# VH-VL binders against NAD kinase (nadK): the designs that were tried, part 158

Target 1, 268 residues: NAD kinase (nadK), of Syntrophomonas wolfei subsp. wolfei (q0aze0)
Amino acid sequence: MKIILVNNRFKENTEKKAQEIAGQLSALNVEVIIDNGLDEPYAGTVDFIMVLGGDGTMLRAARRYGQRAIPVLGVNMGTVGFLSNIEINELAEYLPLILREEYSLEARMMLEVAVFQQQSLLTRVFCLNELLLRSNSPRMLSFALEISGQKLEPYRGDGLIVSTTTGSTAYSLSAGGPIADPQLDAFIVTPVASHIINKRPLVVSPEREISLHLLEEREAIIGIDGQIKMDFGAENRVLIKRAPHPLLMVNLKAKPFFTSIDRSLQRQ
Short names: E, the ipSAE of ESMFold2; O, the ipSAE of OpenDDE; V2, 0.75 times the mean of E and O plus 0.25 times the DockQ between their complexes.

## First folded at step 13 (VH-VL)

Design CC13 (from X16 with heavy chain S105T; framework fv_ixekizumab; at its last look DockQ between E and O 0.89; V2 from the best seeds 0.80)
Fold by ESMFold2, look of step 14:
Structure CC13 (fold): chain C 268 residues (1-268), chain A 122 residues (1-122), chain B 112 residues (1-112)
Amino acid sequence: as target 1 above (268 residues)
Amino acid sequence: QVQLVQSGAEVKKPGSSVKVSCKASGGTFSSYAIHWVRQAPGQGLEWMGGIIPILGKADYNQRFKGRVTITADESTSTAYMELSSLRSEDTAVYYCARGHTWKTTHGYFDYWGQGTLVTVSS
Amino acid sequence: DIVMTQTPLSLSVTPGQPASISCRSSQSLLRDIGLNYLHWYLQKPGQSPQLLIYLGSDRASGVPDRFSGSGSGTDFTLKISRVEAEDVGVYYCMQALQTPLTFGQGTKLEIK
């Protein structure tokens, strides 16, 4: 049995804990591959992925491994977030169930993002939360949004977010988008500081294809999950589709999504 | 409580096809592989294939040489097995079963359908 | 394909006496994590199969403790310490290590 153990190299406690867990697994003859983000993603076949940390670490794991149809377990190490299932101090209790594969899965839709220069594909990436198009200068952007070949009226403003339902509680929420049940599959398209007042957030079928390009020469950026940035200019176009495979999230404990939202709102 | 309910018995002519349904209730349908096992009269059990509903991916026993198609519909919590180019030796009871795992390997079958008799006769 | 061979294929037992069924695999079913992907089922007359033993030795829910599974790798045994009338049926072992999943031929248990 082979497991990838994903941690955040910038938190010393996660590195120490990852080594401890790797030792426990190795004692059970489980082969462990540690991914702290420094090396190329492991390319071989694996049975299971454990993510030690918060939502940011899970986002990296999803981008690296989410299209490989491997169960992914979020293990919370004290960081507040929405993507963990069990606490680190519970892992020993649940480990026999993990080895015997006695758990359920929840699918989380991902985005497939293809960035072009003219007609040439530059980059294809996958993301769990959102793609952001935003201005990289004091000037507003003027850009076109197409949904399955249908051109909407031009946008003008700071940018646009195309989010999954999982990403609805991230940047999209701050920009005025709705909170969505992550068990639903949909795109959420949220304008960022739109100069065009009647541009409301859109909820769009996951079967649509979404295209963005600039209508004027401006410096812009494509952001992926708040963690990857790419320059974007008038020569570029981005195509967004539902990714071929969802992220397969392991469920060992019941996860009360809606009560978690209520508690967050009570803090504000 | 998980329950698997299969469609009713069928009588078919050689060369035709049959599609058997298996409706799951009482659990998370997408998390568990659904398997199809057949049993000819007086004979043992034979695995035909299985499907991973969350991925829509099926694995087949090559003994059936592409005559079997297994699908799943998450919206109705129903798996289907279609066997084409029927022969008289395909007369059997066809069972669906739920594996305890999401994939088609490693699983033990803790829930079984009641079985569907398919009779192939001219 | 992994071939599963059961012996005996038929067994007549006086009520109250023990019974033993052997299942042999053409390849090891043991993963290095210590799990054997070998499962046992009972099919009572006129019924669907039901799980008895999983992972070589674990008893399924509701299965009496007179049923036990043992063995590892290629050799597995199902034992019934005291056969009862309700134990009549056909017993199958199944490997789940790799596709295609395969069953033994079955062992028919009858009351003598």
Scores: ipSAE 0.705, ipTM 0.870, lowest interface PAE 1.7, mean pLDDT 91
Fold by OpenDDE, look of step 14:
Order: C-alpha cells, then structure tokens, then sequence
Structure CC13 (fold): chain C 268 residues (1-268), chain A 122 residues (1-122), chain B 112 residues (1-112)
C-alpha cells in the first residue's frame, strides 16, 4: 500500500506530524510519500491521500491530485475548516479502517479552469473551491459573463467569483454568496462589490460552461482557491467547466454540515 | 439494514440479450462497489464483473469476451448487468453483491441479492 | 487468473463433530500490509451465498464462534468446531487480491 501525506512545509507542526505518521505507516509496511508542497506532485500510483492540516492544505492537495481517482482524507490539526473529516488525535483509531479500506466516499465537484491568451491555452487547473476575477487596481472592472453562450449584461465591480458548492463556504460566502449543500453539484457565481447593488449571486447547472473576459483595457488578476494568482488582461479569457472527475473525499466520520455551519463560521 | 433486490426471472432465446437490475437500499450506494456473480445449475460461483458507482467504472471478467456490460445509476441506487449473445450455457442464477470497499478488489461481499434466474432456451 | 482450489469437494459430518475445509491459491493472497484477501462464503440450500469469514480469519456479523478461519499466503482453512444441521450447504473461498475475482470449486457439507 502506498499513501501520500500532504502537509504544509511552512507549518512546522504539520511537518513533524507528517514524519511521525510516515514512521508509523512504514512500520506497518505502508509506503509513504510526503508532499509538503516543495516538490512537484508525486506522479506514481497511490492508494490513499492524507491531508494533514486545514482547508488550505486540502485545496492544494485537491489541485495536485484531484484529477486522479484517489481517496483523500482531511485530517484536521487544530484549525477551523470545512474540509477535514477527522482530527489528528483520531487518526490512530481510524488507521485500521483506512488500511482495510473500510470507509465511504463523497464526491465533490471540482472546477476545470482554463485561461487563454487569444486562442492559446495558457494554463488549465482543477480546483475545489473557486475561481476569482478581481481588479488589480482601485478601479472597478468591466467584464463580460457568458453562461452556455448566453451573454449577460456587462458586470461592473471589483470582481467575480465562480465557486463550487464546496467553495460556497469560502470566499464566495464572504462576498455574499449563498451557502450550498456540498452534496449538490452546481456553480455559484457571486459578484464582488458590484456596481449594481442588487446584483445577485447565480446558481448555475454544472452542465453549463462559464466564460469571463474583460471589456476594457485594464489589469486584473485571476485567483484560484486563494493560492494561485496570475495576471489577467483584455487579451485573456477564462473558461470554467465542471471538472471531469470529482474529488473523492473520505468519510470516516459523518459530519453534520448544516448543523455545524454556525459553529464553523463563528470560529473564523 | 442494507438490502439488494434484483429483477425477476428471465427466459431468453439464444443470441438475445438480458439485462438484470439490482436495487440497493438501507445504505450508501455510491461508496461501495457492486459485483455480479452467476451460478449455473449445480455449479459453483463465477465472478462476472463489478462497478464503482461513484466513478462509473466497471471491471469485467475477460472470460465473457466483452459480452457483459455493468452500469450503475446513483440517482436510483440501482446497478445493472447486461449479458449479450446469450447461449444455453448462460443459463444460471445471477447474483448482485455489495463489496465492502469502494474498489472492485480487496473487498468481501457482505450483502447479496436474492438472485435472478436467467434461462436461455430455443 | 488466480486459481482457487478447495479440498475436499464434499464431506459428510456427524452433528457435533468438527469439520475442516482447505483452500489453496495459486499465488499469495497476502498483502504487504499483512492482510490476506481471502474470504469464505456459505450458500445454504435454496439461498443466496452469505459472508462467513473475511480477510482470512475475521467472522462476519452474526456468524457463530464455532466457525473460524486461519491461514496466510496461499493456504487457508475454514474450521467448524461442532457441526450443526444449519451448517449444511456449500462453502466457497474467494480471492479478492486482483481481478478477476475467483472462487474455489465449493465444498458441499452434508449431515450424516
């Protein structure tokens, strides 16, 4: 059996714990790859992914490995978030179940984000939470939103978020987006400080495609999961689709999403 | 309690196809593989294939030479097994079973359907 | 394909007496993490198969303690310490290490 431990090298506690867990797993004849974000994603076949840390680490893991049909377990290490399933102190208890593959899976829709320069693809990224388009200056953006070829009225504001239902409790929420059931596949399109005061977030079918481009010569930024940033200008366009594969999140413990929302939000 | 309920008995002509259904209830459908096993009269058990519903990916016993198609509908918690180009030798009771893993390997079959008799005769 | 071989193919046992069934695989079913992907099923007359022992030695829920599984690698044994009338049926071992999953021939247990 081969397991990837994903942690954050900038958090020493997660690094130490990763080493400790790696040792424990090795003692059980489990091959362990530690991914602290320093190196390229491990390209070999693996059976399981453990994410040690918070939501940020999970998002990175999802981007790095989510396109692969590998179970991903979030192990919380004292942080507040929505993407962990068990606590670090519970790992020992559930380890036998993991090794015996006695766990359920939850499919979480991911975004496929493609950024183009004219007709040339610059980058393609799969992400779990959201794509953000925002101004790179104090000035508002004017940009076009198209959904399945339908052109909406031009948007004017600081930016726009296209989020998964998983991401609905992330930046989209801060921007006034709805909280969505993570078991539902949908796009959440949330304006960021729109010039139109009554501009409402949109819930869009996962079968549709979303396209964004600027309507004026201004500098903007594309953000992905709050971790990847790239310049975005008038010559660029972004196409967002449902990723072809969902992230397979491991459910060792049932988490009451709706009953825990207030608690989770209060901790942030 | 988890239950697997299969469709009723079938009588088919040689060369035709049969599609058997298996509806799961009482548990999480998408998280476990569904397998198909058949048993000819007076014979042992033979694994035909299995599907991972959450991925829609199926594995097959190559002995059937592509005659088997296994599908799953998550919305109805139902798995299907279609066997084409039926022969008299395909006369058997066909069982669906839940694997106690999301994969088609490693797991044991903790729950079984009641079986579906398929008779192939001229 | 992994070939599973059961012995004997049939046995007749007096109630209260022990029974033993052997299952051999053509290759090791032992994974590096120490798990044997060998499972036992019982098919009682006129019924669907039911899980008896999984991972070589673990009893399924509701299975009496008179049933036990042992072995590792390529050689496995199912034992019944005291055979009862309700134990009549055909016992199958199955490997789940790799596809295709394969069963033993089955062992028919009858009461004398």
Amino acid sequence: as target 1 above (268 residues)
Amino acid sequence: QVQLVQSGAEVKKPGSSVKVSCKASGGTFSSYAIHWVRQAPGQGLEWMGGIIPILGKADYNQRFKGRVTITADESTSTAYMELSSLRSEDTAVYYCARGHTWKTTHGYFDYWGQGTLVTVSS
Amino acid sequence: DIVMTQTPLSLSVTPGQPASISCRSSQSLLRDIGLNYLHWYLQKPGQSPQLLIYLGSDRASGVPDRFSGSGSGTDFTLKISRVEAEDVGVYYCMQALQTPLTFGQGTKLEIK
Scores: ipSAE 0.834, ipTM 0.921, lowest interface PAE 0.7, mean pLDDT 94
Fold by ESMFold2-Fast, scan of step 13:
Structure CC13 (fold): chain C 268 residues (1-268), chain A 122 residues (1-122), chain B 112 residues (1-112)
Amino acid sequence: as target 1 above (268 residues)
Amino acid sequence: QVQLVQSGAEVKKPGSSVKVSCKASGGTFSSYAIHWVRQAPGQGLEWMGGIIPILGKADYNQRFKGRVTITADESTSTAYMELSSLRSEDTAVYYCARGHTWKTTHGYFDYWGQGTLVTVSS
Amino acid sequence: DIVMTQTPLSLSVTPGQPASISCRSSQSLLRDIGLNYLHWYLQKPGQSPQLLIYLGSDRASGVPDRFSGSGSGTDFTLKISRVEAEDVGVYYCMQALQTPLTFGQGTKLEIK
């Protein structure tokens, strides 16, 4: 059995904890690959991915490994978040169930983001939460949104978010988007500080293709899960669609989404 | 509380096809593989294949090469097994069963359907 | 394909006496982590199969403790310490290490 341990080496001595857990797993004859984000993703076959950290570490793991159809468990290291299932102090209790594969899975849709320069593909990335298009200057953007070939009236404002249902509680929420059940598959399209007052968030089928491009030359940026940043100009186009595979998230204990989000919102 | 309920008995002519359903209730349908096992009269159990509903992917016993198709509809929590080009030796009780794990390997079958008798008449 | 061989194919037991069924695989079912992907099922007359023992030796919920599984790798045994009338039926071992999943030919247990 082979497990990848994903950690953030710069957070709270997580590298030391990852080494301790690797030693425990090795004692059980589990082969462990540690991914601290510095090297290329491990390319070999693995049985399970354990993410040690908060939501940010899970987002990185989802981009690196989410398309491989491997179970991913979020283990919280003391940070508040929505993507972990168990706490680090519970790991020893649940480890036998992990090894015996006695757990349920939850599919979380991902976005496939393809960025073009004219007709040439520049990059293709996957993400769990969202793509953000935003202005990188005080000037508002003028941009075109197409949904499955249907051209909407031009947008003017600071930007736009295209989110998964998992991402509905991330940046889309801050921009006024709805809270969505992560068990649903849908794109949530949320404007950021729109100049046109009647531009509302849209909830659209995950089978739709979404295209964005600038109508005027502006300094703009595309953000992926708040972690990847790319320049975006009038010569660029981005195409967003449902990724081929969902992220397979491990459930070892019930974590009621609606009461969790309600509690989180009351704390603010 | 998990229960698997299969469609009723069928009588088919040689060369035709049959499609058997298996509706799951209770639990999380997409989290577990659904397997199909047949048993000819007075004989043992034979694995036909299984589906991973969460990925929409199926694995088949090569003995049935191109004749068996297993599908799942997550919206109705129902798995299907279709067997084509029926022969008299396909007469059997067909069972669906849930594996304890999401994939088609490793699983022990913790719940079984009641079985569906398919008779292929010469 | 992994071939599963059961012995004996039939067994007649006086109530209260023990019974033993063997299952042999053509290749090891043991993973490096110590798990054997070998499961035992019982099919009572006119009924669907039901799970008895999983992962070589773990007893399924509701299964009496007179049933036990043992063995590792290629040789496995199902034991019933004191056979009761309700135990009549056909016992099957199944390997789940790799597809296609394969069953032994079955062992019919009947009461004398």
Scores: ipSAE 0.784, ipTM 0.896, lowest interface PAE 1.1, mean pLDDT 91
ESMFold2 (binder alone), look of step 14: mean pLDDT 92; pTM 0.953

Design CC3 (from X16 with heavy chain T28S; framework fv_ixekizumab; at its last look DockQ between E and O 0.87; V2 from the best seeds 0.80)
Fold by ESMFold2-Fast, scan of step 13:
Structure CC3 (fold): chain C 268 residues (1-268), chain A 122 residues (1-122), chain B 112 residues (1-112)
Amino acid sequence: as target 1 above (268 residues)
Amino acid sequence: QVQLVQSGAEVKKPGSSVKVSCKASGGSFSSYAIHWVRQAPGQGLEWMGGIIPILGKADYNQRFKGRVTITADESTSTAYMELSSLRSEDTAVYYCARGHTWKTSHGYFDYWGQGTLVTVSS
Amino acid sequence: DIVMTQTPLSLSVTPGQPASISCRSSQSLLRDIGLNYLHWYLQKPGQSPQLLIYLGSDRASGVPDRFSGSGSGTDFTLKISRVEAEDVGVYYCMQALQTPLTFGQGTKLEIK
């Protein structure tokens, strides 16, 4: 059995804890690969991915490994988040269930983001939460949104978010988007500070293709899961569609999404 | 609390196809592999294949590859097994069973359907 | 394909006496992490198979403690310490280490 441990090397206690857990797994004859984000993703076959950290570490793991159809477990290191969690102090209790494969899985859709310059593909990335298009200057953007070939009236404002249902509680929420049941597959399209009064968030089929391009030369960026940033100009086009595979999240204990988000919102 | 309920008995002619359904209730349909096992009269159990509903991917016993197709409809929590080019030797009770795990290997079958008798005769 | 061989193919037991069924695999079913991917099922007359023992020796929920599984690698045993009338049926071992999943031939248990 081979497990990838994904951690954040920049947290002082997290790397030490990852080494400790790797030692415990090795004592059980589990082969362990540690991924602290510095190297290329591990290319070999693995049976399970354990993410040690908060939601940010899970987002990185999802981008690196989410398309491989391998179970991914989020293990909380003291920071409460929304992605599937057990606490680090519970890991020893659940480890026998992990090794015996006695757990359920939850599928979370992902986005496939392709950025073009003219007709040339510049990059293709996958993400769990969202793509953000935003202005990189005080000037508002003018941009075109197409949904499955249907051209909407031009947008004017600070930007746009295209989110998964998992991402509905991230940037989309901050921009006024709805909270979505993560069991649903849908794109949520949320305007950022639109100057057109009737531009509202849209909830569309995950089978739709969404494209964006600038109508005027402006400084803009696209952001992926709040972690990757790319310059975006009038010569660029981005195409967003459903990724081929969902992220397979491990569920070892009941995590009530609605009471969790309700409690979180009462504190904001 | 988990139940697997299969479609009713079928009588088919040689050369035809049959499609048997297996509806799951209770628990999470998508989290677990659904397997198909057949048993000819007076014979033992034979694994035909299984499907991973969460991925829409099936694995088959090579003995049946080309004739068997296993599918799943997550919206109705139903798995299907279709067997084509039927022969008299395909007369058997066909069972669906749930593996304890999402993948087709390693699983122990914690729940079984009631079985569907398929009779192939002219 | 992994070949599973059961012995005996049939046995007749007086109620209250023990019964033992052997299952052998053509290759090891033991993973380096210490788990054996061998499972035992009972099919009572006119019924679907039901799970008895999983992962070599773990007893399934609701299965009486008179049933036990033992063995590792290629040689496994199912034991019934005191056979009851309701234990009549055909017992199957199954390997799940790799696809295709394969069953033993079955062992028919009858009461004298």
Scores: ipSAE 0.792, ipTM 0.902, lowest interface PAE 1.1, mean pLDDT 91
Fold by ESMFold2, look of step 14:
Structure CC3 (fold): chain C 268 residues (1-268), chain A 122 residues (1-122), chain B 112 residues (1-112)
Amino acid sequence: as target 1 above (268 residues)
Amino acid sequence: QVQLVQSGAEVKKPGSSVKVSCKASGGSFSSYAIHWVRQAPGQGLEWMGGIIPILGKADYNQRFKGRVTITADESTSTAYMELSSLRSEDTAVYYCARGHTWKTSHGYFDYWGQGTLVTVSS
Amino acid sequence: DIVMTQTPLSLSVTPGQPASISCRSSQSLLRDIGLNYLHWYLQKPGQSPQLLIYLGSDRASGVPDRFSGSGSGTDFTLKISRVEAEDVGVYYCMQALQTPLTFGQGTKLEIK
């Protein structure tokens, strides 16, 4: 059996804990690959991914491994978020179940984001929470949103969020979007500081394609999961689709989403 | 309480096809593999294949490859097995079973359907 | 394909006496993490199969402790310490290490 341990090397306690966990797994004859963010994602076949840390570390794991249909377990290291399943002090208790594969999975929709310059593909990335289009200057943006070829009235404001249901509790929420059940597949389109009063958040079928481009020359940025930034200008378009594969999140311990909303939001 | 309820018995002519349904209730459908096992009269158990509903990916016993299609509909919590080009030796009871794990290997079958008799006669 | 061989193919046992069923695989079912992917089922007359033992030795929920599984690698044994009338049926071992999943031929247990 081979497991990837994902941690954030800039948080010292997660590196030490990753070494401890790797030692425990190795004693059980489990091969361990530590992904602390320094190298490219491990390309070989693995059976399981364990994320040591908070929601941010899970977001990186999802971008790196979410399209490979590998079970991913979130292990909380102290801050209660939405993407961890068990606490670090419970890991030893659950380790036998992990090895015996006695757990269930929960699918979480991901976005596929393709950025173009004119007709040329510049990059393709995947994300778990959201894509943000925002101004990179004091000026507001004027931009076009198309949903499956249907052109909406132009947007004016600071930007737009295209979120998954998992991302509904992240930036989309603070921008006025709804909390969505993460087991649903949908896009949530949330305007950021819109000057247009009738631009309400939209909930959109995951089968749609979403396209964005600027209508005026402005400095803009595309943000991915609040962790990756790309320059975006009038020569660019971005196309957003449901990713080919969901993130396969491991469920070892019941985490009632609706009764835990306030606790999880307070701790983010 | 997890239950698997299968469609009723069928009588078919050689060369036709049959589609057996398996409706799951009382638990998560999507994260556990659904397997199909057949048993000819007086014979043992034979694994036909299985599906991972969360991925929509099926694995087949190569003995049946080309004649068997296994699908799942998450919205109705129902798995299906379709066997085409039926022969008299396909007369059997067809069971669905739920594995304890998400993939088609490693699983033990802790829940079984009641079985569906398919009789192929000319 | 992993071939599973059960012996004997039939047993006739006096109530209260022990019974033992052997299952041999053509390849080791032991994974490097120490788990054996061998499971046992009982099919009572007119019923669907039901799980008895999983991972070589663990009893399924509701299975009496007179049933036990042992063995590792290629050789596995199901034991019934004291056969009761309700134990009649056909016993199957199944390997789940890899697809295609394969069953033994079955062992029919009868009461004398």
Scores: ipSAE 0.711, ipTM 0.866, lowest interface PAE 1.7, mean pLDDT 91
Fold by OpenDDE, look of step 14:
Structure CC3 (fold): chain C 268 residues (1-268), chain A 122 residues (1-122), chain B 112 residues (1-112)
Amino acid sequence: as target 1 above (268 residues)
Amino acid sequence: QVQLVQSGAEVKKPGSSVKVSCKASGGSFSSYAIHWVRQAPGQGLEWMGGIIPILGKADYNQRFKGRVTITADESTSTAYMELSSLRSEDTAVYYCARGHTWKTSHGYFDYWGQGTLVTVSS
Amino acid sequence: DIVMTQTPLSLSVTPGQPASISCRSSQSLLRDIGLNYLHWYLQKPGQSPQLLIYLGSDRASGVPDRFSGSGSGTDFTLKISRVEAEDVGVYYCMQALQTPLTFGQGTKLEIK
């Protein structure tokens, strides 16, 4: 059996714990790959992914490995979040189930984000939470939103978020977006400080495609899951689709999403 | 309690196809593989294939040479097994079973359907 | 394919006496993490198979403690310490190390 431990090298506690867990797993004849973000994603086949840390680490893991249909377990290291399933002190209890592959899986829709320069693809990324388009200056953006070829009225504001339902409790929420059931597949399109006061978030079918481009020469940026940043100009466009594969999140312990929302949000 | 309920008995002509259904209740459908096992009269058990519903990915026993198609509908918690180009040798009781893992391998079958008799005769 | 071989193919036992069934695999079913992917089923007359032992030695829920599984690698044994009338049926071992999953021939247990 081969397991990837994903942690954050900038958090010493997660690094030390990763080494400790690696030792424990090795003693059980489990091959362990530690991914602390320093190196490229491990390209070999693996049976399981453990994410040690918080939501940020999970998002990185999802981007790096989510397309590979590998079970991903979030192990909380004391951080408040929505994407961890068990606590670090519970790992020993659930380890036998993990090794025996006796766990439930939850499919979480991911975004496929493609950024173009004219007709050329610059980058394609799968992400779990959201794509953000925002101004890189104090001035508002004017941009076009198209949904399945339908052109909406031009948007004017600081930016726009296209989020999964998983991401609905992330930046989209801060921007006034709705909280969505993570078991639902949908796009959440949330304006960021629109000059139109009554501009409302949109809930969009996962079967549709979303396109964004600027309507004027302005400096903007694309952000992905709050971790990837790239410049975005008038000659660029972004196409957002449902990723072809969901993230397979391991569910060892049932978490009541709706009953724990208030508690989780208060701790953030 | 988990239950697997299969469709009723079938009588088919050689060369035709049969599609058997298996509806799961009482537990998660998408988190566990569904397998199909058949048993000819007076014979042992033979694994036909299995499906991972959450991925829609099926694995097959190559001994059936592509005659078997296994599908799953998560919305109805129902798995299907279609066997084409039926032969008299395909006369058997067909069982669906739940694997206690999400994978088609490594798991054991903790729950079984009641079986579906398929008779192939001229 | 992994070939599973059971012995004996039939067994007649006096109630209260022990029974033993052997299952041999053509290759090791022991994974590096120490798990044996060998499972035992019982099919009682006119019924669907039911799980008895999984992973070589673990008893399924509701299975009496008179049933036990042992072995590792390529050789496995199912034992019944005291055979009862309700134990009549056909016992199958199954390997789940790799697809295709394969069963033994079955062992028919009858009461004398």
Scores: ipSAE 0.832, ipTM 0.918, lowest interface PAE 0.7, mean pLDDT 94
ESMFold2 (binder alone), look of step 14: mean pLDDT 92; pTM 0.952

Design CC35 (from X16 with light chain A96G L97T Q98H; framework fv_ixekizumab)
Fold by ESMFold2-Fast, scan of step 13:
Structure CC35 (fold): chain C 268 residues (1-268), chain A 122 residues (1-122), chain B 112 residues (1-112)
Amino acid sequence: as target 1 above (268 residues)
Amino acid sequence: QVQLVQSGAEVKKPGSSVKVSCKASGGTFSSYAIHWVRQAPGQGLEWMGGIIPILGKADYNQRFKGRVTITADESTSTAYMELSSLRSEDTAVYYCARGHTWKTSHGYFDYWGQGTLVTVSS
Amino acid sequence: DIVMTQTPLSLSVTPGQPASISCRSSQSLLRDIGLNYLHWYLQKPGQSPQLLIYLGSDRASGVPDRFSGSGSGTDFTLKISRVEAEDVGVYYCMQGTHTPLTFGQGTKLEIK
């Protein structure tokens, strides 16, 4: 059995804890690959991915490994998040279940984001939460949204978010989008500070293709999961589809999504 | 607790196909592989294949030469096994069984369906 | 394919006496994590197989203490310390290590 252990090298104590866990796993004849964010993603085959950290570390793991159809477990290191399943102090209790593969899996849809210049593909990335198109200056954007070949009336505002249901509680929520059950597959399309009255969030089939391009030359960026940033100009277009594979999240204990989000909203 | 309930007995002519269903309840359907095992009258158990419902990916025993197709419908928590080009030698009780893990490549079967008798006769 | 061989293929036991069934695999069933992917099932007359022992020696839920599994690698044994009438049926070992998953021929246990 081979496990990737994903941690954030820059957080105090997480690297020491990762080394301790790697030692425990190695003593059980488990081969461990540590991904602390410094190197390229591990290219070999693996059986399981453990993410030590908060939601940001899970988003990185999902982008790097989420398309490989490998179980991914989020282990909380001290800050409560939406994407972890167990606490670090519970790991020893659950290790036997992990090694025997006695756990349930939950599929979480991901986005496939392809950015073009003219007809040429510039980059293709995957993400768990969302793509954000936003202005990189005080000037509003004017842009076109097309859903499965249907051209909508032009948008004018600060930008647009195309989110998964998992991402419904991230940037989309802050921009006025709905909270979605992450068990559902759907795109949530949420305008950011639209100048046009009645531009509402849309919930659309995950079988749809969504495309965006600028109608005027502006300084804009595409943001992916709040972690990757790319320049976006009038010669660019972005195509967003459901990714070929969902992220397979490990459930070792029940995580009550609705009560968790309800408490989170009370604390905000 | 967990139950697997299979479709009823079938009588088929040689050369036809049969599709047997297996409805799971009492657990998380997508979390576990569903396997198919057959037993000819008075004979032992033979693994036919299994499916990972969450991925829609099936693995087969190559003895069946592409005659077997295993599918799953997560919305109804039901797995299916279709066997084509039936011969009299395919007369058997067909069982679905739940793997203890989500993978089809290894494991053990913690719950079994009641079995479906398929009789192939002219 | 991994070949599973059971001995004996049939045995008759006086109630209250012990019974022992052997299972041999053509390849080691011990995985790197220290677990033997050998499992035992009981099929009572007219019923579906039911899980009896998994991972070499762990008893399935509801299985009486009189049943025990032992062995490692290629040689495994199922023991019943005192046979009761409800133990009648066919016992199958199964390797769960590699596809295709394979079963032994079965051992028929009868009461004298």
Scores: ipSAE 0.553, ipTM 0.794, lowest interface PAE 2.3, mean pLDDT 90

